# VH-VL binders against q86i44: the designs that were tried, part 17

Target 1, 197 residues: q86i44
Amino acid sequence: MSGQNILKCKKCQLEITNKIITNHNSDTFHEQCFVCKLCSTPISDPYFTDKETGDFYCAKCEVIRNDQSKPLRESLGFCSLCYKYFRQNEDILTIDLERYHIGCLKCTICKKGINNEKYYREKMTSKLSNYCCEDCFEKVDKCNGCNSMTLGQTLLAMGKNYHANCFKCFKCSEIIKPNSPYSINKQTNTPSCQKCN

## First folded at step 4 (VH-VL)

Design d2 (framework fv_guselkumab)
Fold by ESMFold2-Fast, scan of step 4:
Structure d2 (fold): chain C 197 residues (1-197), chain A 124 residues (1-124), chain B 111 residues (1-111)
Amino acid sequence: as target 1 above (197 residues)
Amino acid sequence: EVQLVQSGAEVKKPGESLKISCKGSGYSFTDYWIGWVRQMPGKGLEWMGIIYPGDSDTRYSPSFQGQVTISADKSISTAYLQWSSLKASDTAMYYCARDYDDYWGSYRSYFDYWGQGTLVTVSS
Amino acid sequence: QSVLTQPPSVSGAPGQRVTISCTGSSSNIGAGYDVHWYQQLPGTAPKLLIYGNSNRPSGVPDRFSGSKSGTSASLAITGLQSEDEADYYCQSYDSSLSGYVFGGGTKLTVL
């Protein structure tokens, strides 16, 4: 006897084929489905669930959602760039768990709007929110550790550019800090920290 | 020579509308952001919002979202700050300032040239 | 209520050194955003004094210097002169607000 074994997201009921998020009750979710409805950050304890919609809210946003002094539009959340509230049924852009109006995103390099276009982000500088359009992405230097663009400050090591957090020991995977000694394995052309030599 | 020249002082009553201007010269107006900064009498500087005149992309401080409108007319190199209905609490000096943004350093955004300011007085 | 915290006033004698602090948080200075400083003389518009933590625009004397460490920044003024009496503002960018943030300002008095 055999049967089907399909892992489904508890929130959207669709099959999970990529990254699986598990909560304390052993329920499984898509990464994009286990986020706060208002601020789009990953859910962590304590959190709240709307029993009618199944939407999740972090502790901060639960207070905002239940504030009866706010208009309905404010319960839908706000853009991370302009802080204008989202309108009901409005299309929104979600990048790395931050929410934006489609019109609010500009290329860091050419300063032109990225509206409804393919875009790229510098993943190691989430606090800097560096983004660029496809044309600029093809022209900018890439980090050798993560293969993402380098829009901010970089570390030059072994003749290549790295984000500070991307230059790692091959053996222990710990970050090799600027001004810290490291060795190069000439056969594999990989760095190793002093502790792993 | 980069210059930002603002419109003259305004005296208004609560409920009236107002639109003040900031004209840029000596540089490519559409290549720089223009920000607006409020300074209430005897108080500090508060960022209100910023506009990119090349496409009129506008971003507001949370405290000013919905309270003012920022716009620009690139054909005459002029940015605007507008109120639909003034309040006494809008009494302040308003500055426009050019955002210098390094090619590689969006986190280095700062205001390199400032207008002389427009004093707006709202009283009954 | 300013996002960046500055002392409301600082004073020194002519020829002496003063330091003005600017304290932020993990969403602004602590996140790696640069700190910039503006000088506002009485009755005038602010003027850029220091940009990118420590750089001086043309025309700013080397008596003015900036530094940044962790979640804080400092403006140092050496050889104080009477014409240095002004309000000084720090400015950074805040990722939580997705916008520019100013300190509350520090009034410098030369005794």
Scores: ipSAE 0.000, ipTM 0.432, lowest interface PAE 16.5, mean pLDDT 79

Design d3 (framework fv_guselkumab)
Fold by ESMFold2-Fast, scan of step 4:
Structure d3 (fold): chain C 197 residues (1-197), chain A 124 residues (1-124), chain B 111 residues (1-111)
Amino acid sequence: as target 1 above (197 residues)
Amino acid sequence: EVQLVQSGAEVKKPGESLKISCKGSGYSFTDYWIGWVRQMPGKGLEWMGIIYPGDSDTRYSPSFQGQVTISADKSISTAYLQWSSLKASDTAMYYCARDYDYVFGSYRSYFDYWGQGTLVTVSS
Amino acid sequence: QSVLTQPPSVSGAPGQRVTISCTGSSSNIGAGYDVHWYQQLPGTAPKLLIYGNSNRPSGVPDRFSGSKSGTSASLAITGLQSEDEADYYCQSYDSSLSGYVFGGGTKLTVL
């Protein structure tokens, strides 16, 4: 009679055939259904549920939605870092399709807020970047392979700093990995990998 | 439950005036924007404008500014869309819809509840 | 002309996957505004299907999913069913128009 015994998502009422998320009350959800409505981040305790909609809010976003200060309705929503409303005619800094109050992003070097779109970025991964303000740009070290700034970890080779992907064999242009053997051409002062020595 | 109920179908002649309504129930009417969306026969959706009933703050699409008037009566939880002089090109289905977000034009604004639609036919 | 561009039609057989694109510009999707999707069954009002690029309202099955990249967004429907025959609309906000914009709509036909 009850041979099906299928688990259903409490949010969408449909069968769960993929990964199951369980809350403190032993309710089950699709992974994609157990997210904060305001920030779309996966829910973790503590969290809050809207009685009318059944939508979930993380602790941070619950504070925001209960904020009694009302923005002017010309505003463009929330800052992605501080989660406070933008105000009418307020300047908004847009970086990688996310919005911020002027000054919410901090320079990696001086730790002061970035107040305009004159910033410099070192892309470390597809999802992670270091930022610095215009005033600090001249002080940052440069990669000797690409001549771009370095704010994160660098490879020291031949007395010079390189991004990991910028230290290349002069003869074959392949990346020379950390701890890999290489030779230096004494006449041209250029590196060659083990294969090309 | 949240519900938006629109007035019935209208058949009008060019030059006539018209006012259609959208009554909200099941929620705090003064706390949500009410938008109006046009759909001409066999065509797509077009946003016309929106009103916040709590203070009658009204915003219009550039294409509809001056062509229609949007208003609301918060005492009876009703929003209105009005024409002073109808044209044959106004023949369409008109929907009202509630905006989820308090902030107009926020990055997260969407229409979470829709009225059933009011068909307006303008012909000679 | 619609501000957001969708293909006028798409078709698939039951059980298949279809994808509906929504292409914007730097003043809307490219400016970081979220994309929302509505389903309009024949003779009915539109209903919210996807909000905030990828979130589903209560009652919407997980075979409907949304994504956004750069200046465009996509709605994917897997396990296609006859009940999915409908018009699908994307919607965003456009900063140069200071208003909401819809795609032209895509008619989904299920064989």
Scores: ipSAE 0.000, ipTM 0.456, lowest interface PAE 12.2, mean pLDDT 81

Design d4 (framework fv_guselkumab)
Fold by ESMFold2-Fast, scan of step 4:
Structure d4 (fold): chain C 197 residues (1-197), chain A 124 residues (1-124), chain B 111 residues (1-111)
Amino acid sequence: as target 1 above (197 residues)
Amino acid sequence: EVQLVQSGAEVKKPGESLKISCKGSGYSFTDYWIGWVRQMPGKGLEWMGIIYPGDSDTRYSPSFQGQVTISADKSISTAYLQWSSLKASDTAMYYCARDYDYVWGKYSSYFDYWGQGTLVTVSS
Amino acid sequence: QSVLTQPPSVSGAPGQRVTISCTGSSSNIGAGYDVHWYQQLPGTAPKLLIYGNSNRPSGVPDRFSGSKSGTSASLAITGLQSEDEADYYCQSYDSSLSGYVFGGGTKLTVL
């Protein structure tokens, strides 16, 4: 909120002339000064402060910053979600050929741990997937091209959601790229690219 | 558009080494896993393993771990299946297939495109 | 000896309906893993027929349909035609093996 008095950022001590961020102690900050140093995400409770630098860390990045585990042999590997090494003698959760720290696999929607419960997966790449629990499944939008869930970014075309690689020409099956011209057959409600029009 | 083209038939003797190939075209080769499937004469399909060509991450069926080596060369869009020492029991048709799991479900991976197969005959 | 059990053969006359079963256990189909089906015509490579329990790829006639219940899945073929004569395989994932599993295959004969 802009006020009648110019406030100073507690972190940098310079005047705040635009957007003001306030913490639970009523301290004020520039928007760009109240972010996690490692992931650049805006800070929310709980958070941690480095006493030497005054830098802020979100709960997730504080675990990374304070991880005292030594580099382990390649055979011990790392978690597929957080990319930290497994510590000696810790339990490792293995789901569908991937290894995770217990508690790292969480539903994208409700943030609850999955931990070998029934879950649903949207694959973004061979190494990256979005997950949701059974309770949240019915709440996610489906891709109109493949009828799979859309937890990540999608294209809105013909009033419907599509994964980027699922919006294809009906006649030639080539992907219709964002902002490329296409036609719609109003009777069949099917798209065709410029070359097939 | 999407094609997987496998190397030609092989006739080998026990103890010989062999490397067969599977070349992908018509898609981004590094964005899909490639699987290998064995079919012994008159028998069903057996999954052997998969490889992600983008970083060569390889996963094997327990029955094939240590018996074969799966590799890929992403610069030429080609995956490989290799034996250091063939046995008569390796006589089979070997298929490569593209692994597609961008489908709703709990581990919904399936093989959407298949190579034509490479027949390997191992006999004295 | 396969992890997923299919009948070794099934037969029907042209125009009839046949069903091919695929029976699993609590570590695969019973754990909620999807079932996919492949058609292998004589002398050819397998071809994807059904994915995600009930979805058809482009070019697969609606005479083919899939379903899943409990620890089992079924492939139904209506209006049988001579070109349907082939081997059919189900496939899923098994958590205890940490890998893909195929059924033993079913030979469909069109009489």
Scores: ipSAE 0.000, ipTM 0.464, lowest interface PAE 14.4, mean pLDDT 79

Design d5 (framework fv_guselkumab)
Fold by ESMFold2-Fast, scan of step 4:
Structure d5 (fold): chain C 197 residues (1-197), chain A 124 residues (1-124), chain B 111 residues (1-111)
Amino acid sequence: as target 1 above (197 residues)
Amino acid sequence: EVQLVQSGAEVKKPGESLKISCKGSGYSFTDYWIGWVRQMPGKGLEWMGIIYPGDSDTRYSPSFQGQVTISADKSISTAYLQWSSLKASDTAMYYCARDYETVWGSYRSYFDYWGQGTLVTVSS
Amino acid sequence: QSVLTQPPSVSGAPGQRVTISCTGSSSNIGAGYDVHWYQQLPGTAPKLLIYGNSNRPSGVPDRFSGSKSGTSASLAITGLQSEDEADYYCQSYDSSLSGYVFGGGTKLTVL
């Protein structure tokens, strides 16, 4: 009992004048006050409360904050695969608004997480790169056109592997598409498209 | 070797249209993003936008969205920056630059090769 | 104003060391995005000097070095030479802007 009948936020103790959030105990909160301290998302059951600070943590973040990772003063976020915090100065990969530790990326060849800082990238499509670990990099075939690794789909032409965009007419530099006819220049051992021969 | 070659200097009047170019060579043009950076006289670098020529995916900085159009013609390995109606405040050096990364928003997005710049002067 | 903060100028004598700071925030450097550095000699285009916080491209002398800590980065130049007179820019990526951000630039004068 308060004696004033003012609707107050349980977290901050200030009057609620806008949208009211109510928990399972009928406690009322500002929308901004009923969020997870670490991930800033709206709270849903189950959740946990730090008794010293009064801060709320969702079930996932309660596990994270109790691991051996150093507590972060700034919200650097957490990896979408392993749900552990990013440390300051740690390399982070962002793909379609999700963030990942480099070590949480799976090697395309061996399917294990990349556990060292030395990883190799194959620039493939407009928004995607393939990754492989150092051990697998030594075993991967190289594209005969660009001399870079071949982790994804390749075109087999003239007995050699090429990225789709690397098998080009020697004379006009246009891409020779899969299943398109081409000829080989016997003097230079280079491919030529139908128009250039 | 990797090279980006830009079109020559332009002198224009307010209200005129303009399209400047950046031709890439020595690499697979469709596999790298091409960004545009403005430098006003005596001022610093400002990122304007970027395009992936392989699929024409284009991203603009908030300050330049709707002010310019970025495009590319992959058949001639050339990227473009275009104004429909120039203003005196568009007077600047414009650079194109290749982004090392393929994944948009990568932690390691940087410009590894730069064009020589195109000076655009807009005056009455 | 620039999203990343650099001092507008720095100076040193030949043979000395200078450091150029680059201060960001939780949405860029503090979020773990790498810091890269560009050198712009008078009348020329910018050139990549340091990438990925501390890596040097081929042809960049080892007297140039980079570091990153928290929300800030630094470029150190030792053994200053007259040809180092240039503007230096830091660059990162900002998640809140979904784009590239540059520092305001630092003019290095070799006395």
Scores: ipSAE 0.000, ipTM 0.459, lowest interface PAE 14.3, mean pLDDT 79

Design d6 (framework fv_guselkumab)
Fold by ESMFold2-Fast, scan of step 4:
Structure d6 (fold): chain C 197 residues (1-197), chain A 122 residues (1-122), chain B 111 residues (1-111)
Amino acid sequence: as target 1 above (197 residues)
Amino acid sequence: EVQLVQSGAEVKKPGESLKISCKGSGYSFTDYWIGWVRQMPGKGLEWMGIIYPGDSDTRYSPSFQGQVTISADKSISTAYLQWSSLKASDTAMYYCARDYDYVWGSYRFDYWGQGTLVTVSS
Amino acid sequence: QSVLTQPPSVSGAPGQRVTISCTGSSSNIGAGYDVHWYQQLPGTAPKLLIYGNSNRPSGVPDRFSGSKSGTSASLAITGLQSEDEADYYCQSYDSSLSGYVFGGGTKLTVL
């Protein structure tokens, strides 16, 4: 302002008495009126203007507001262990279609973060697995039913370790539940459930 | 423009139930998390839990899991904090606050409600 | 006790510089999570003062600045003024707790 000239904010149409912000079209704004509608951060090039409302959006928020199918954080997914969404540009550890923050995945034995080190996996279900680091791998016993490593729940039967679902009746192949009675065939050294003995 | 308005002060007795509210306006309510923070008289800030109103995904601090219930009604842009049985130790100022991390994942509270004072005494 | 450690109080005279420390661990600040700072004036709700370690929201004077190194962060206030008298809280995220963590708060007294 000089002489009698009055500068008006193009967004709110009220007089500008303090700091003036000017865009590439030489339009003038109050500092508080030249902000992104979604994140409230001061606008800088490049930016977008909603033609119906006159509201401004920074480049990042323009992408977000035009995605009507899902929020941005859902498109990035969430950690399977801590259940928090992934941050923009964050490194994600992906194992068998499950995603984890770096540092969330820990060795079951030593409790140290696995991160990008070599590791070993015991699959429990389609959504659950146990992991161990290379240094601990040689300390784990193998299941005598499936010959895979044991990190989670195990059953000690006949002097050997088994996954709960791997200790089966030799005759009928049904799982012998923990603390359930079973018999041992003396000739073959194999277990059989009560129904089969 | 962005505003979080909380319900008024409450005076209750131990054993009573209570539900306080936090109404958002000036933004898309279902696109931001709403957290609850406790401040006991003369003490610091403690995070209690957080909810995403779009799908009611709720996360609790270990210290508050099972002690309170957080919920939201997206049709009226309102989040809630509820106790089934109040204790004298629940006397505190309770704040709701909006989490901006849906854009960058920074886990911060950018706008805060004015607070609801809850006094529990016999 | 708080998960993030702050001094309970700090004091300074008008025009001086004060710093408020915030010490975390490998599961929060040391894990790369951002540190945010809140100012709470007497009788008011907290207000976001610094976000993302060093950024200022609109309306926050440049007298306030933040920094982060290793497992710690600090808030610096230069040109101290009487209206800066308030409680200041640092806040981060902790992966082992899967949640937001606050410092115990620092009461700034302007002498």
Scores: ipSAE 0.000, ipTM 0.429, lowest interface PAE 17.1, mean pLDDT 79

Design e1 (framework fv_pamlectabart)
Fold by ESMFold2-Fast, scan of step 4:
Structure e1 (fold): chain C 197 residues (1-197), chain A 124 residues (1-124), chain B 107 residues (1-107)
Amino acid sequence: as target 1 above (197 residues)
Amino acid sequence: EVQLVESGGGLVQPGGSLRLSCAASGFTFSSYWISWVRQAPGKGLVWVGEINSDSSSTNYAPSLKDKFTISRDNAKNTLYLQMNSLRAEDTAVYYCARDLSGYEYVFIRSFDYWGQGTLVTVSS
Amino acid sequence: EIVMTQSPATLSVSPGERATLSCKASQSVSSNVAWYQQKPGQAPRALIYGASTRATGIPARFSGSGSGTEFTLTISSLQSEDFAVYYCQQYNNWPLTFGAGTKLELK
């Protein structure tokens, strides 16, 4: 009793509404989710997958992360953005099991470093989040469907921003996909899909 | 060849400001952390501060944080040190120095290449 | 901050002798210590990093040792070009700190 009309990203579990990346196992991903964890470069063969985290690594970065011969390896690990090891007793920012030097993690809106200041987070999955600084929070548009922050990719519909999974038909509650036709009830200002029209 | 060339030093009065530049060539400047290190006449080396590859992280010696600002322009391969509220104890040769660890993603925060230095004299 | 203490301040030696320079950290810095050579009127030159690894182009007579709080730079057969000031530096903790230097001078 289940249909398959929505493709979800294997990495972030959110609907794929634009370009679909398919791996050799026929798993589907957002373009931005199929990237190397260390260098953020789009994945191409050969690549490697961490069995515990599901993160992908290009051939070069797999060698780097598994190099047991480095004499100065530190137990605190390395910054996920600049790839340098942490010093003992250095202040670090830890978000969703990833570690950053203070200032290496950037606001999605203004691109400035988040330097131990208040920040706001849009958590998309257990491993993927978008961040904004305190100054940008006042300028952040809210999703018109769920009334939460929109920092990542959004759908513009009825002149307003929506998370991909938040723009739904009023009558059947199914997601209205990008470029799909819909009608607006002028009296209630609610959308309905072509099937429920 | 790898080169770092400092400029902008000179005589300034106490309370004055000065901006130093460090021009980099012969390597991918945007891939490296770079530090400023100073040396007072006849004295030892003192670390001033550092900046990472994309300017998202800067660290300073605690005594200098409120008066010095490090920045970089990767398109121009140039590092800067803005110095404000200068005092006689800030008189020194200022060097820019490249952090060895940038290329290899390893923790080796030693300086493999140094500029020739530029002299800043703070005197009335 | 971590204080790096170098001793002696000045070491007078003759060519062909062995020179041993000491560097002590106020708390453990693991093996994250570098050594630099500076000649009058010149910028510092990298000698050693990771307490014991020679930088590219550095002669085998230079060797570094130590871990934790005590570090040593040894020059096994001193040559005339080796008379200079030597600095140790820790890169284990912020801020980065240098020792005050040891001047190696002709006896």
Scores: ipSAE 0.000, ipTM 0.425, lowest interface PAE 18.3, mean pLDDT 78

Design e2 (framework fv_pamlectabart)
Fold by ESMFold2-Fast, scan of step 4:
Structure e2 (fold): chain C 197 residues (1-197), chain A 124 residues (1-124), chain B 107 residues (1-107)
Amino acid sequence: as target 1 above (197 residues)
Amino acid sequence: EVQLVESGGGLVQPGGSLRLSCAASGFTFSSYWISWVRQAPGKGLVWVGEINSDSSSTNYAPSLKDKFTISRDNAKNTLYLQMNSLRAEDTAVYYCARDLSGYEYFTIRSFDYWGQGTLVTVSS
Amino acid sequence: EIVMTQSPATLSVSPGERATLSCKASQSVSSNVAWYQQKPGQAPRALIYGASTRATGIPARFSGSGSGTEFTLTISSLQSEDFAVYYCQQYNNWPLTFGAGTKLELK
């Protein structure tokens, strides 16, 4: 009898007598009314509503429903990072013979997309590199041995920062390991390992 | 195709010892740092230790340094974990994992390829 | 050692939903955080390194963000194969440490 305690489904406008589903706007729905129209799974964020029908679509089905994909450019193959085909009119970034969608490579520091005009690369392995935009490159500490960006721990030696693999004995070129003893030639300001001293 | 295959796990009594192996293929094994990571049943991942390309450097989790030894044989493309003085809390699946940074140290120390693991059960 | 705290321990979500997973470090780890996915009976799979760089072969629906002490893994348009346990890991300081994991399960 009380109208104040009666909740109505926003989609069908009928009274909800059992299980109530609420969205982020605190709208109430029957469980069966708050589902994706195309795949019939329960809705959650993010979702889309068709203004004319009131039907809901999950993010995946919204893309399917509004097929706006451009033709594939199969001759260009796949992006080396996301493994999706390049589409017509997409801009492509090419680095060392590998192709990437613009936006797939991001500055490690500021997280903005790397474009092909100005970027800096720290090569980690033959196929892996860290990328940095121009603005961030000038602000990041560099390894004194290789003059490349440092994104992780460094060895502080002789008042300067080094990647561990960049702090080497001047005489034998072997890596001087963290906390290992070494000597400094005061005339040349170069390090030498214990074996060479 | 990069592959890491662990072996040598099994049932061992408290106080006992066991040696695990990890056979590598599909990459230049001698160029990479490799780690051991363990996972107790129903629990999370715990880093055990690592070894560099030429065996000149090994690092261990501080709680495990005195009981575990990591070694490698680059001619056989094989990594080893020697486990001594085993206790019930050492029961876990042991994984070998390749360092993403390859030969670089202090660069990127995350793992791009993992073996399927070998189960070690310490029980009487 | 640096303690990595993941929250929530369990996240119940539906296919097509967006999942947001949190990872907090006890002290600054810069951007030196990786994320892994592990399915029952399987080895972990690399997803993200450097807080936001997707590993090779990982779908674009996976994204990472954060720096310092606060990190987030986001999975947009959740697929059935994405129900798994997710771990964060710091590689800023020795020893390397992992979070306790967030289990992503079907609602």
Scores: ipSAE 0.000, ipTM 0.417, lowest interface PAE 19.5, mean pLDDT 78

Design e3 (framework fv_pamlectabart)
Fold by ESMFold2-Fast, scan of step 4:
Structure e3 (fold): chain C 197 residues (1-197), chain A 125 residues (1-125), chain B 107 residues (1-107)
Amino acid sequence: as target 1 above (197 residues)
Amino acid sequence: EVQLVESGGGLVQPGGSLRLSCAASGFTFSSYWISWVRQAPGKGLVWVGEINSDSSSTNYAPSLKDKFTISRDNAKNTLYLQMNSLRAEDTAVYYCARDSEITMVFGVPYYFDYWGQGTLVTVSS
Amino acid sequence: EIVMTQSPATLSVSPGERATLSCKASQSVSSNVAWYQQKPGQAPRALIYGASTRATGIPARFSGSGSGTEFTLTISSLQSEDFAVYYCQQYNNWPLTFGAGTKLELK
């Protein structure tokens, strides 16, 4: 085919004519070639490649392949941040069904490891999962709109801190955007956007 | 070729402090957990502690927690061991040792695949 | 913590003989055991990991076996360069622990 780029599967070196799978290195594979050798499940990060055979193994099957305890290793799992397996007598921090080595999860404010002590999560930032330790919780500023701690980017308005989506017009409830003009109602001490004035 | 070179050992008085360094070369230092292991004269190996690739996790032998601090500078490919409140029983050769394989390769065992030559710390009056 | 007990403390053997070194864990450590060789004045060198897998560059005369609490390192035909101290290590449980070592010496 003139003018057509031919994609080849990195695993088998044959042309890909139907669904293609791409990994983080931009390598392309047949759907059937990018599967775990032991369980035949489609590969996703994290995975391991056997240096001798080029076969792929999912995280679960790599543990099974290399660990004679198998059920125990599988039940202990690995740290969601550093991806090393837990040792049998190791204390583990569990947050939102994810497991971490003690100290792998850091306080956003003081940068100390969060141990088996209490921790606090910033609401409104679930995707970033900002956390702080107990000692920093009372010292960190709170959002005046939602009363949750502010570990991420905030705006300062009317002498108070707000998450970007928590500073709203009192009359229309629309978000007052950063650098947008607003007025303060001196009778109620509430903000109103220019549209509502 | 993977190489780890310890330095900073020497004679220190009881109650004193000392900082050891371990210079790494021949591999992507920032991708590996690294451990400190010590060996008293004529004795066996004792694990001191470990630090992960980005310094977000450190683990220590329980008896040495709060006495020793492990840190690293990935820009300089260097690992450190800060030792405080040293006693005679801390006299040992201190080795830095690389935990096996990159932390992002799941299922790989993390024994110590490469070791430095060690640096001697003597705690004596 | 897991206690690793090596035996014998010293093993006297001649070149060409078979040496078998024992390592016992105070509780199960699965197959998460490594063996190291240390020659006088040198750093330890990894020999075996995962109880039975040879590290890169290790001669075939070295073999490891065992799981759970009982582990062995076997050197099938001793060479003169094999006289050293051998340590086992568990990496199954925190904290990491080593055996006290077995010294392999010339008879």
Scores: ipSAE 0.000, ipTM 0.461, lowest interface PAE 14.6, mean pLDDT 78

